VHH binders against Gliding motility regulatory protein (frzE). Designs and how they scored, part 3

Target 1, 240 residues: Gliding motility regulatory protein (frzE), of Myxococcus xanthus (p18769r270to509)
Amino acid sequence: DISNEVREQLDRVESDLHMLRDDAFRFVRRNDDGINTLHGNLAKMADHVAEARLVPLSTVFDAFPRAVREMSRTQGKEVDLVIENADIGVDRSMLGDVRDALVHLLRNSVDHGVESPDTRQQLGKPLNGRIRIRVRVDGDMLHIEVEDDGRGIDPERLRQAAISKRLINAVQAAALSEREAIELIFRPGFSTRDQVSELSGRGVGMDVVKRKVETLGGSVGVSSRIGRGSTITLRLPQSL

## First folded at step 3 (VHH)

Design m06 (from b01 with Y100L F109L; framework vhh_ozoralizumab_d1)
Fold by ESMFold2-Fast, scan of step 3:
Structure m06 (fold): chain B 240 residues (1-240), chain A 122 residues (1-122)
Amino acid sequence: as target 1 above (240 residues)
Amino acid sequence: EVQLVESGGGLVQPGGSLRLSCAASGFTFSDYWMYWVRQAPGKGLEWVSEISGSGGSTKYPDSVKGRFTISRDNAKNTLYLQMNSLRPEDTAVYYCARDLYEGSGWYDLDYRGQGTLVTVSS
């Protein structure tokens, strides 16, 4: 709920402090006898400024249980959402992009990943679908995983789609590994959803999500097992 | 062989109405999400509407929301698009399309029909 005005003020404070740090460090480099002490103090200040810019992901995640519940009701499904490590922070400037990407992934899991209750019963699965969002920090990177226990991604159907769209021929398609076939979802020109759904309601394809994450200095991964579900992993810098 | 055959297009005056139909064959129609997409002369494809296999869920872009209604008759393997309050900018070839599998995926539409032309002009 933090205003864009407050965020801009914090961005300016950080920029001003970095400029001050750089100027002071350059001054200290010319005065060799003071370098160690001043450097330590500037590093601590920069760390404190960086920490002050992080906002807990709970700011984004707190709306998700209601959103998933409404999505599920619309589809006639029951879905349990589990969120792990919501207290981990992300750079305030990335919050909107992270929210948009995660809402897209949640809607895709509810609308398309998780099977109907009747289908799940016929498959011997728990009646309620399960979506898990898990956050972890590894060095300077955030890993946000969105996992569902739904139908999964069928690599053979993706191969056929790519052949149908003339992106690859049958020989090339047969040579793709299961993982490579699943990664076709990220290929530019694979999804016409990007072309047909620029307006409200449908959203963007996975190639657009991948490009957006990459512009933030991150990467996207996918793992899926037919009948067992899918996991999409967003890897993002914690600070910009 | 999967087939989608659109019909119902034609010339209509601004403010008029048309009902498009899509006859599906070669697959279990009720297992698939279905879509209407359109292509205006010299422009790219635009998503118009989508409907779940059961018909219980429908979605529209703002450009047609309140004017167009998608529906389906699974007993007849037929998809419909009721278009009201038509505008000159609705002039396009309209295509019926299905998902890649019984649900839907992270990816593109699987099959598309030949299309039916809708012209909105005086």
Scores: ipSAE 0.006, ipTM 0.261, lowest interface PAE 10.1, mean pLDDT 79

